# VHH binders against Lactate utilization protein C (lutC): the designs that were tried, part 2

Target 1, 175 residues: Lactate utilization protein C (lutC), of Deinococcus radiodurans (q9rt57)
Amino acid sequence: PLSRAEILHQFEDRILDYGAAYTHVSAAELPGAIAKALGNARRVIVPAGIPAPWLTVGMDVLRDEPPLSHAELDRADAVLTGCAVAISETGTIILDHRADQGRRALSLIPDFHICVVREDQIVQTVREGVEAVAASVREGRPLTWLSGGSATSDIELVRVEGVHGPRRLQVIVVG

## First folded at step 4 (VHH)

Design q11 (from m5 with Y100W Y106T; framework vhh_7mjh_2)
Fold by ESMFold2-Fast, scan of step 4:
Structure q11 (fold): chain B 175 residues (1-175), chain A 121 residues (1-121)
Amino acid sequence: as target 1 above (175 residues)
Amino acid sequence: EVQLVESGGGLVQPGGSLRLSCAASGFTFSNYYMSWVRQAPGKGLEWIGRIYTSGYTSYNPSLKSLVTISRDNSKNTLYLQMNSLRAEDTATYYCATLPWDSSGYTSFDYWGQGTTVTVSS
């Protein structure tokens, strides 16, 4: 089996192979990494569960309360989310749409998705990833599987024709 | 002063093999992830693969059957073994560093000057 370091680096390799951007930072560096990823982009959709320390001065924070329209989501520069679990062997990130990810539209409509993944959320195999979200599946929560800057179908690692996901994905691993 | 010096390039016949070396100095080599990248004439950069501090390797899937990356931390040296070379492998080959714990994982800290490999009869 792979060591933890090897699992983390395989994840980076897979993410980069899909054409997504990857950065690894400490918790103290995370707000700066988010700001750097945004560049001149300032209008950022922020789900309710995102920790306040991740937010930087100068962000024009767009809350989804009341719910943002499709046009409002499309006009945002970026969306910032966490995740449920990440799978190293495929470079896949799973969202179960809890508070730090928000409803599906938040991760599907904006052109740029910044996804924060904690080191301890990264597992080696698809089996382990599915197991990590088993409770969410039992609750009837939708799942979104992300790879290479595009969203995919709910439960399966399948690219669904007609699903328009973000054109750009920045993965920030924090640990 | 950080330096990466590639060597081992030259003219090789189609089907041949070649081993490139990258000599590192001015930093703690064993703490860095190392990559090989190439650039064919008139083309962009193409990532070949990387080796982690543990010795684990990751490769560009299109090149995996043709190359092997290794390192010798006692000699501060990175290697690229290439087999079954073809004319399309003609390129300048670079070694580059990625720090272990860097917010710049997607950006190389240091690059060598490159060594040229020409595959021709």
Scores: ipSAE 0.000, ipTM 0.150, lowest interface PAE 15.6, mean pLDDT 79

Design q14 (from m5 with Y56W Y106S; framework vhh_7mjh_2)
Fold by ESMFold2-Fast, scan of step 4:
Structure q14 (fold): chain B 175 residues (1-175), chain A 121 residues (1-121)
Amino acid sequence: as target 1 above (175 residues)
Amino acid sequence: EVQLVESGGGLVQPGGSLRLSCAASGFTFSNYYMSWVRQAPGKGLEWIGRIYTSGWTSYNPSLKSLVTISRDNSKNTLYLQMNSLRAEDTATYYCATLPYDSSGYSSFDYWGQGTTVTVSS
């Protein structure tokens, strides 16, 4: 069996193998890590459930209320989300589109996705990941599976024609 | 001063095995992720693999069956075991403090001087 530390190292390796960027920070360092990941990007889509302390004063926060058009989402520099669970053995992150992730279009249309994963959301196996979102599936919630910056089609219930998933993914693990 | 010194290279016949060593000094070796990287003549750099502080390893999928990376923190030494060597494994081999080879954030990129491996009959 893998130790906790080995599970975290495996997750990092899988994310990097897919070409996504990865950082691991403490809770106190998280706002700074988000700002650093954004670089010169200012126009950031922020779902309603994102904790206020994650936001830096330099962000031009784009709210999705009323809902942003697809053209407006495409013109955003980045989207910032949390996640439901992350799977170490495959480097997969699952979104169940609760408040801190927002509707599916928010994570699919922008070219740059910054995804915050808490250490305790990372499980070792696909089986454990599926179990973690079983309640969301029973509630009929859509799921998005991220692998290296591209949403998978296996669990997606609807697609917006002419839209591609984010070209860039930055994963920030916080703990 | 950070120093990484590779050794163990040389001429080896096809099908043979070789073990490379990398002696580290000037930093707390046990706290760093270590990598092996190679460069064949006329080619670019190719990442071989990395070893974490826990001893867990991650390999280039193209090379995983041919190599094993290990470390001895009591000796501040990194190792690369290579088996079933072929002519295309002829390269200069470097050890490095490169925690990410696929464009993650890194605080340090220290490289050794390299050691040459020639696979020829």
Scores: ipSAE 0.000, ipTM 0.220, lowest interface PAE 11.7, mean pLDDT 79

Design q15 (from m5 with S54R Y106D; framework vhh_7mjh_2)
Fold by ESMFold2-Fast, scan of step 4:
Structure q15 (fold): chain B 175 residues (1-175), chain A 121 residues (1-121)
Amino acid sequence: as target 1 above (175 residues)
Amino acid sequence: EVQLVESGGGLVQPGGSLRLSCAASGFTFSNYYMSWVRQAPGKGLEWIGRIYTRGYTSYNPSLKSLVTISRDNSKNTLYLQMNSLRAEDTATYYCATLPYDSSGYDSFDYWGQGTTVTVSS
């Protein structure tokens, strides 16, 4: 089996290979890393479960309460989410749309997705990833799989009609 | 409406063989990676293997010599061939859309209801 350091290095390698942006920071550095990733982006969709310390004074926070319209989601500069689990061997991140990720539309409509992954959420194998989301599947929760980069160019995946995923992904690993 | 319907389960003797089918509808089957996963009574989920859109396969090393996954895109059907079955293979078998090497957003995990395989004399 791989060490934890090797698992993290493999994950970074896979994410970068897909063309997504990647950074690894400590918990203290996380708010700064989020701000840096946003750059000039101001209007940020923030699901209810996102910890308040992750937010900076420069953000124009868009809460999904009451639910934002499609037009409002389209006008957002970015969405900030956590995740359910990340799989090192494939560079896959899975969202099960719990409070820190929000409903499915929040990760589909905005053009820029900043996804925070805690080190302890990164598993080595696909098997471990499936096991990590088994309870969410039994609950009937929707799952979204991110492999880095934009929407598929050659293969048309099942999507809600008229909706496509973010064109940019920034992964921030914290730990 | 997305549906995955497993079939072919039942009682089989040790050493026997069994072929499971998964009929898919409500989505473009040929565009999805498909997986087989099983759950023995009182245990967690165990990944069996996956098949890519072009027919390439990847298996759990512990099960590789005992199973073969195939697909027929013209029939929207996924198959799991199992050989040399043992009592420990008793489980509920699920097919699922698990796009592990997919680069797409909005790839959803759809699971069937499962089909039960019991290996007993």
Scores: ipSAE 0.000, ipTM 0.106, lowest interface PAE 16.2, mean pLDDT 78

Design q18 (from m5 with Y56S Y106S; framework vhh_7mjh_2)
Fold by ESMFold2-Fast, scan of step 4:
Structure q18 (fold): chain B 175 residues (1-175), chain A 121 residues (1-121)
Amino acid sequence: as target 1 above (175 residues)
Amino acid sequence: EVQLVESGGGLVQPGGSLRLSCAASGFTFSNYYMSWVRQAPGKGLEWIGRIYTSGSTSYNPSLKSLVTISRDNSKNTLYLQMNSLRAEDTATYYCATLPYDSSGYSSFDYWGQGTTVTVSS
């Protein structure tokens, strides 16, 4: 088995190999890292479960309550989410659409996705990743698998027609 | 003008230690990931490790027990501490920047001139 440091190194390598951006920060640096990743992007979709301290005064925050229309999602500059689990060996991030990720459309329609991953959410193998979301699957939650800026729904769900997922992905690992 | 200047190399006996420095100027050092890379005579480049803006580090697993990377943003300086040096650690050592928006594992936009470490008796 790989050590913790080797798992983190492999995850970074896989993410970067896909052409996605990668940043590793402390909890104190996280709001600044999010702001820097957004750059000139103002209209950012923020799911209800995102901690308020992550949000800077320069952001034009779009809440999904009541639910935003597809036109409104398409006109957003970015979406900010957490995740359920990340898999080092494939560079995959899985969303199970809990409060800090929001509904499926939030991660599929905007062109730019900023995904925050805690260090302790990163596992080595696909098997471990699937086991980490087993409860969500049993609850009937959809899963979205992120790899290199391309988002796909799980095998039980059809992707929203006309939507191809974000073209850009920024991964921010915190811890 | 962006500049990276490595220093601290030289001759060291097997089992010894060295600390290399990299002085950065011409850019906002605290906003950049920094890496150390080495090249042994007649060989390709070998990535040593990276330090993020937070001070967190990521190492080449084959080298992690031998090295420690740190930074001092107030001095715009990057460090590489090396311990238990072996003959195979003889190489030219480079510091390099990886922009915040990186597009690949080995993508670096600025490199230093290098500093040579020779491990022999």
Scores: ipSAE 0.000, ipTM 0.133, lowest interface PAE 16.7, mean pLDDT 77

Design q19 (from m5 with S58N Y106S; framework vhh_7mjh_2)
Fold by ESMFold2-Fast, scan of step 4:
Structure q19 (fold): chain B 175 residues (1-175), chain A 121 residues (1-121)
Amino acid sequence: as target 1 above (175 residues)
Amino acid sequence: EVQLVESGGGLVQPGGSLRLSCAASGFTFSNYYMSWVRQAPGKGLEWIGRIYTSGYTNYNPSLKSLVTISRDNSKNTLYLQMNSLRAEDTATYYCATLPYDSSGYSSFDYWGQGTTVTVSS
């Protein structure tokens, strides 16, 4: 098996290979990294479970309570989420739509997705990733499978909703 | 003002070794991924490898056994150690930054002016 350092760097390499943007920062640098990824964009959908320290004063935070309409989601500049698990060998990120990710529409409708991944959420193999979300599957939670473009994996974890998904993905690894 | 200055090139015998340096200034060097790229006379660019902020390295598989990339963040300097040099290693060698938010291979932000290595008897 790979060492932890090798797993983390393989993940970066795979994300870049798929065409997504990648940044690795400390916890203290995370708000600044999110702000940088947004650039001139300010309207950000923020699920209820996102830690308050991740947010910067320059953000126009859009909460999904009451639920945002499809038109409102489409007009947002970005969505900010965490994740359930990330898989190093394929560069895959899985969302199980818990509080820090929100309902599926929040990550699928906006054009730009900023996804925060903690270092300790990154596993080496697809098997380990599936195991990490087994409880969510048993609970009947929908899963969203993210890649930095077209993944060549034969795993079908995405529920079809008649939307194209975000055109841009920024992965921020924190640790 | 970002500057990258390569040095250490020159004439070397086949089978010899050489160490190239790249002095960085005008940015927080320790926060950037760094790469080495080369261009042989009349040929296209060939990626050699990159080094991450942690010191982990990722190499072009065809070159992995011949090169080692390292960095010294206290000196803002990137290194390329080359061993068992062959005539086909004759090229201009460039260091380049790979920004955190770039996409894919060959997406480089800043380049140095290059240093020339000639492998000849």
Scores: ipSAE 0.000, ipTM 0.171, lowest interface PAE 14.8, mean pLDDT 79

Design q2 (from m5 with Y106D; framework vhh_7mjh_2)
Fold by ESMFold2-Fast, scan of step 4:
Parts: structure tokens; sequence; C-alpha cells
Structure q2 (fold): chain B 175 residues (1-175), chain A 121 residues (1-121)
């Protein structure tokens, strides 16, 4: 088994290996880190469960209540979510679409995804990560797995109309 | 209402073979990538493989020689063929829907309730 510091370093390495951006900040630095990641992006989809202190006055916040159309989601500059759990050994982040992540479409349609991961949500192994979401699976919740490896090597990929997945991922680890 | 119902589990002798089915309803099955995932008692979930809309497959390298995934779009049904079963293959087996994503996202929109396979003499 790895030390806690090694687990965090491995997670960063895995995230960077598949081309995502990575920042590690304290809780006090988090709103500033989110603002910096957004840069010139203003139209941000914010699920209902996102803590208000994470939001800056400069954001043009898009709420999903009532539900946004696919066209509205496609026009957004970014989506901001938390996560259910993160797996260090593979660089995988799992969303179980609770209130701080919102429904599946919110994390798949926008071109830029900013995902906040608390340090205590990062586990070493795939086994530990899927154990962490076992209750969500039993409840029938959809899962989204953000990972660097398994979807990219096959031929004749066909898109479901209106679903493309984000081209950019920014991971912000807070703790 | 999207629904996935797995079937075909049960008791199997070591070295035997078994075919699992997943019946899909409430969505256009032929437009979705499909996956199989399993969970052994007291352990985490293990990804088995996926099948594309065209019928091409990709597998977990550690399981590739032991399993085959196929689909029948006319019946809205996904299959998992397992051969040379061992005690460690004892698990609950789930099917799941996977939207297209070439960027490294595996999105399991919906999971079945699972079917249990027990490998024992």
Amino acid sequence: as target 1 above (175 residues)
Amino acid sequence: EVQLVESGGGLVQPGGSLRLSCAASGFTFSNYYMSWVRQAPGKGLEWIGRIYTSGYTSYNPSLKSLVTISRDNSKNTLYLQMNSLRAEDTATYYCATLPYDSSGYDSFDYWGQGTTVTVSS
C-alpha cells in the first residue's frame, strides 16, 4: 500500500497523463482557483448542491431548475461539479449525480468541466472507489466515470445525438 | 423509463461455461454502447468489457481470454459468454449503458439490478 502523500501524487500524475489540468489548493483558496480555471468563461452551469462560497460575483450562473435544454447546455462555457469518489491508481473520478453533480447531461454536454475533489474523497484502488459508490448503484443512480484509458482505442465510434463529453477537464483538489 | 434486466445467473461447476443476458427497454438500444461489470462478495466492482454499436468489442485485458460480449439489436439484448469458470468468478454481474465518449469518459447512464453467478461444485 502507498502512503497518503504517494496516493495524492499518483492521482496528480494519472490526471496529467491523460491531458487534464490539475490544481491543489486549500479550502480558503478554492473560490479563487475556480475563478482562475474559468478565466474568460462566464456562463457556468452550477448544480443545486454546489456550496455558495465556491461561486464568484463575476459568474453568469446557469441553474438547472427548471431543467436546461441541450441547446442551453451546449451554449454554456463550463460546468462546475463535485464528485462521489476519485481513484488514484487509474486517475478515475466517479460521479453518482447527487445534488453537487446534477443529472448526467450537465457533465457530458458542456465543453469544459471543472471538477472539485476533496482530498478525503481520493482512494488508492479501483476496488475502494467502486465500494464507495455501491450504495448509489443499489439505488439505481447513473454513474459517470471520468478516466484516461478505456474509451479511446476502438474503431467506428458513433455519437449518441447531442452527447459529446467535455474536451477539457480541470481537476481541483481541495484539502 | 430506462430499464436493464440481467438474467442467466445461477450455480455452475468449476471449468464450466455460462451465458448471461441483459434485456433493455425504455431507450433506443441500438444507439448505445453497452458494458458488463461484476462485483465479487466483499470486493469492488470490476469492469469486464464493452460493445460498440457496430458490434466491435473491447475487454479488460485480464479477462479477455475468458469472456465474449455480443448484442442482438433486434431483441434489445446484450450477452456475456463466460468460459473456464473458476471460484473467483463468483460475483453479481451487471450490465450498463454507455454513451459515446472518445475523450476517456466512461458514463454509465443506467445499471441493471444484477444477476448472481456462483461457481461451486
Scores: ipSAE 0.000, ipTM 0.103, lowest interface PAE 17.5, mean pLDDT 79

Design q20 (from m5 with Y33W Y106D; framework vhh_7mjh_2)
Fold by ESMFold2-Fast, scan of step 4:
Structure q20 (fold): chain B 175 residues (1-175), chain A 121 residues (1-121)
Amino acid sequence: as target 1 above (175 residues)
Amino acid sequence: EVQLVESGGGLVQPGGSLRLSCAASGFTFSNYWMSWVRQAPGKGLEWIGRIYTSGYTSYNPSLKSLVTISRDNSKNTLYLQMNSLRAEDTATYYCATLPYDSSGYDSFDYWGQGTTVTVSS
């Protein structure tokens, strides 16, 4: 069994090892961290449920209400979401597409995904992660895993032509 | 239209074996990672394991001695072999898709309706 600190350290290690960017900040630092992650890209799509305090003046915020077309999503610089749960042992983040994550297209079409993970959403094992989204599965909600791989190597990857996942992922852990 | 249809559930005696099937249609099955998940009455979901496009498998450590996951791409079918079944294995069993694209993104797109397994004498 891992301590809480070990779980958080392992999560960071896995995320970085898989090529995603990682920062850890306090709640007060979160809006600044989001702005820094965007850099010179300022046009960001947000689902309706994103907390207003996460957004800074100067951001060109595009809310998905009414729903944006795929062409409009593709023109944005980034998408900002929260998550449902994160899994330390694999470096996986699960979205169940509730209000702070939005519909699946928001996390798949833009090239840059900024995902905010609260410290208390990070669990140790894949089983715990799946259990955390059990209610969403029973409701028939789609799930998205943000993952660079599993504990076992698999050199063969699934290809989905014409639909791109984000090419860049920035994980911001807040707590 | 993507569909996953589980079958093979039913009543089994304690200590018995059972093989579940999941018939896939509406997508290129051979390109997808596949998983099995179960839910016992009044309990949460329990992840059983997954099989990659390469044929490698990864299991829940508490279940790995009792189960084997395999696939037959020519039949678009996923299998779960279960041995030494106990009353606590009574559950609804689901198969699910885990597409992983070259950007490093996994999407848990579809779940079947489930098939029930009851272990009782």
Scores: ipSAE 0.000, ipTM 0.115, lowest interface PAE 17.6, mean pLDDT 76

Design q21 (from m5 with N31D Y106S; framework vhh_7mjh_2)
Fold by ESMFold2-Fast, scan of step 4:
Structure q21 (fold): chain B 175 residues (1-175), chain A 121 residues (1-121)
Amino acid sequence: as target 1 above (175 residues)
Amino acid sequence: EVQLVESGGGLVQPGGSLRLSCAASGFTFSDYYMSWVRQAPGKGLEWIGRIYTSGYTSYNPSLKSLVTISRDNSKNTLYLQMNSLRAEDTATYYCATLPYDSSGYSSFDYWGQGTTVTVSS
């Protein structure tokens, strides 16, 4: 069994291994980390459930109400979401499209995805991750998997041809 | 529109057998790995097994002797054969596609709504 520190170290290692950016910050540092990740690109899609304190002056916040068109989503600089759960052993993050993640198109179309993961959302195994989203599955919610490709999983994950998502991923772990 | 529709669940007596089906539409079924997972009342999700595009199968070691996964690409259908059913096999059974993205891109995990199997005495 892994300690909590080992779980966090493994998660970072897996995320970095597939080329995504990673930072670990305190709650007080989170708005600054989000702003830094955005850099000069300030047009950011923000789902309704994102806490207002995460947003900083200088962001051009795009709300998805009324729903943004495909062209409008494509022209955004980034999307900011939370997540449902993260799996350390594979470097996988699962979205179940609740209020802090928004509808599926928000995580598919923009070129840059900033995903905030709370430390308490990170589990060790694929089994634990799947169990964490069981209620969302029962409710018929769609799931999006952001995966690092680790071969240690007891559930095989394979690339879906013809599916286009963000090319850049910044993971910010807060805790 | 991607759809996965499970069928074949129902009431079965202990020691009986069932074959579940998963009808896929809206994507190129033959290009995807497919999995079965189940959830017993009050329990977490339990992975049953997967089938590769080649037809090769991998199973949860605890269930390997009791289940067989197969696919028919000409019908876009995935199957789960279960034998020697026990009360503990009472669960909702789901089929799923498990996409992998080695570059950090967002991808979708498509799940069916589930079909319920009740093993009664």
Scores: ipSAE 0.000, ipTM 0.099, lowest interface PAE 15.1, mean pLDDT 78

Design q22 (from m5 with N31R Y106D; framework vhh_7mjh_2)
Fold by ESMFold2-Fast, scan of step 4:
Structure q22 (fold): chain B 175 residues (1-175), chain A 121 residues (1-121)
Amino acid sequence: as target 1 above (175 residues)
Amino acid sequence: EVQLVESGGGLVQPGGSLRLSCAASGFTFSRYYMSWVRQAPGKGLEWIGRIYTSGYTSYNPSLKSLVTISRDNSKNTLYLQMNSLRAEDTATYYCATLPYDSSGYDSFDYWGQGTTVTVSS
């Protein structure tokens, strides 16, 4: 087994190898990091479960209630989500589409995805990742697998119901 | 303000070794990815390698067996160890940062002034 520090640097390395952007910040720095990642992007899709403190003044927040059309999602500058789990050895982030991620279309259609990953959500192995989402699979929740902004995979006991195509991805690890 | 100061360059004989240092100030060094880049006379920039915040390293495959990058966050210092130097390693060596929200190898935020390494008898 790897140490915690080794798990974190492996995750960073894998994410960067795939061409996605990576930032590691403290909880206090998170709103500022999100704002910097957005740059000139103002129109941001924010799922209902996103903590209010993550949002900065000046964001044009787009709520998905009622559900936004494909054209409305395409018009957005970015989507901000959390995740279910991240797997260090493959550089994979899994969304199980709970409240802080929203429905699958939110992570598939916008050109820019900002994904917040807590340090405690990062596991070393694919097997640990499978274990972390087993309950969501049992509940029939769709899964989206992210890897450098574009990935689909199906491994033992885990099914991919959502498909993620090529697009810009910013990963922000908080902790 | 952000400041990077390279040191340790000089004249070395073929087959020799050198360790370069880069002293950083004006930012939280431990939160930045650091890179080494070199430019030989009359040539373009050549990326040597990068060290991540955790200390993990990624190298230019053509140089990987010849160099080692390390960092000391307590001293805000980046290092480049070079071994088995050849005449073609003669270059000005720069340290550089990547923005904390950047992932590109060619997207550097700040550069030092460089330190010159000359490999010659």
Scores: ipSAE 0.000, ipTM 0.174, lowest interface PAE 12.5, mean pLDDT 79

Design q3 (from m5 with Y32D Y106E; framework vhh_7mjh_2)
Fold by ESMFold2-Fast, scan of step 4:
Structure q3 (fold): chain B 175 residues (1-175), chain A 121 residues (1-121)
Amino acid sequence: as target 1 above (175 residues)
Amino acid sequence: EVQLVESGGGLVQPGGSLRLSCAASGFTFSNDYMSWVRQAPGKGLEWIGRIYTSGYTSYNPSLKSLVTISRDNSKNTLYLQMNSLRAEDTATYYCATLPYDSSGYESFDYWGQGTTVTVSS
């Protein structure tokens, strides 16, 4: 088995290898990291479960109540979510669409996805990742897997297998 | 304080090979991953690859057939073996504790001073 440090290094490497951006920050640094990732982007879809301290004054927060249309989601600059679990050996992030991730369309339609991963959500193996979402599967919750499949290494493009997903992914690991 | 010192650069004929070294100090080398990055004259930084403590390596796909990264934890030293060198490989080569494409990390000065490789006849 890998050490904890090696698990974190492998996760970063896998994320970078398929073209996504990666930052590792403390909890205190997280709002600043989110703001930096957004740059000039203002219109951000924020699921209800996102902690208020993560949000900065520069954001034009878009709520999904009532539900945003596909055209409205496509016009948003970014979506901010958490995750259910992350798998180091494949660089996979799994969303089970709880409150801090929102419904499936929120993570799939916008062109830019900022995903916050807590250090303690990162496991080494695919088996451990599947086990971590077993309860969500038993509840019949939808799952979205963000994994490799970038079309090019020159541009940050992330594709979900068999689905057209966000063109750009920023992963922020907090711990 | 973190220090990285590259060495081994110089003039090489096209088709030749060269091994670069990076001596690390000021941190626990065995607990950190290491990267190689290069900058050709007048160009931006280009990531070459990285190596973990486990020996796992990841390379820029455009360079993977030309380079091998290795490390010696007992000597706190990182290596870059380059084969089949071309004129376009002329660049200053840097070792780093952080990949240049990691958002939020490039602000830390964990880069070496660089060593220059010139490929010409």
Scores: ipSAE 0.000, ipTM 0.158, lowest interface PAE 14.1, mean pLDDT 77

Design q4 (from m5 with Y32S Y106T; framework vhh_7mjh_2)
Fold by ESMFold2-Fast, scan of step 4:
Structure q4 (fold): chain B 175 residues (1-175), chain A 121 residues (1-121)
Amino acid sequence: as target 1 above (175 residues)
Amino acid sequence: EVQLVESGGGLVQPGGSLRLSCAASGFTFSNSYMSWVRQAPGKGLEWIGRIYTSGYTSYNPSLKSLVTISRDNSKNTLYLQMNSLRAEDTATYYCATLPYDSSGYTSFDYWGQGTTVTVSS
C-alpha cells in the first residue's frame, strides 16, 4: 500500500499522462476553478445534487428536470458532475449516477466533462474502487468508467454505451 | 506578469553535479504544480519531473536516480539538483507551471527562457 500523498500524486500523474486536465484546489477555491475550467463554455448541464455554491453567475445552468432531449444535451457546452470513486493506479473515475452525477446520458453526450473528485474519494486499487461502488451495484445502478477515452486492458469490465462520450475531461480534485 | 527565471546553468565536467534554480513571480507559487523539462540540441522536449503543492515528486523513470526536484515556498523558488552528469545531459533546461487551463486539456501554461547546461571537459 501507498501513503495518502503517494495515492494522490499517482492519481494526478495518471490523469495528466492521458491528456486530461487536472487541478487540485481547496473547497473555497472550487467555484473559481470550475468557472475557469469552463472559460467561454457557458451552457453547462448541472445535475440536481451539485451544491449551489459551486455555481457562478457566469454560468447558463441547464437542469435535467424535466429531462433534456438528446438534442438539448448535445447543444450544451459542458456537464459538471461529481463522482462515486476514483482509482489511483489506473487514473479511473467511476460514476454510479447518483444525484450529483445524474442519469447516464448527462455524462456521455456533452463533449466536455468537468468532474469534481473529493480527495477522500480517491483509492489506490481497482479492487478498492469496485468495493466502493458495491452498494450501487446491489441497487441496480449503472456504472460509467472514465479513463481518458478508450478503455484500457486493465479496466475493460464496464464500457460507455451508445454514444462516443466526452472528448475533453477536466478533473478537479477538492480538499 | 507571470515570470519564471532559470539560473545555475553553465559548463560542467562529466561526473560533476549542478543545481538549477527557478525564481517564480506573478502567481501564487505555493499553490502551483511545477515541472522541469529539457531540450538537447537537435532533439525534442524531455520531461524531467514535477513537484506537487504537497512537495511530493514524480520523475521520468529514465532520470529518477540522477535528479532531485525540490521547492522553497518562502522564496518562491524551484530547484533541480543533478548528479553524475554525462555528455547526454547537455541541454537547455526549462521550468514550467501547470495552472489549469480553460480548454480542458493539460498544458504547460508558463515557461521560463531556459538555462543552458553543457557537460564537457
Scores: ipSAE 0.000, ipTM 0.157, lowest interface PAE 15.6, mean pLDDT 77

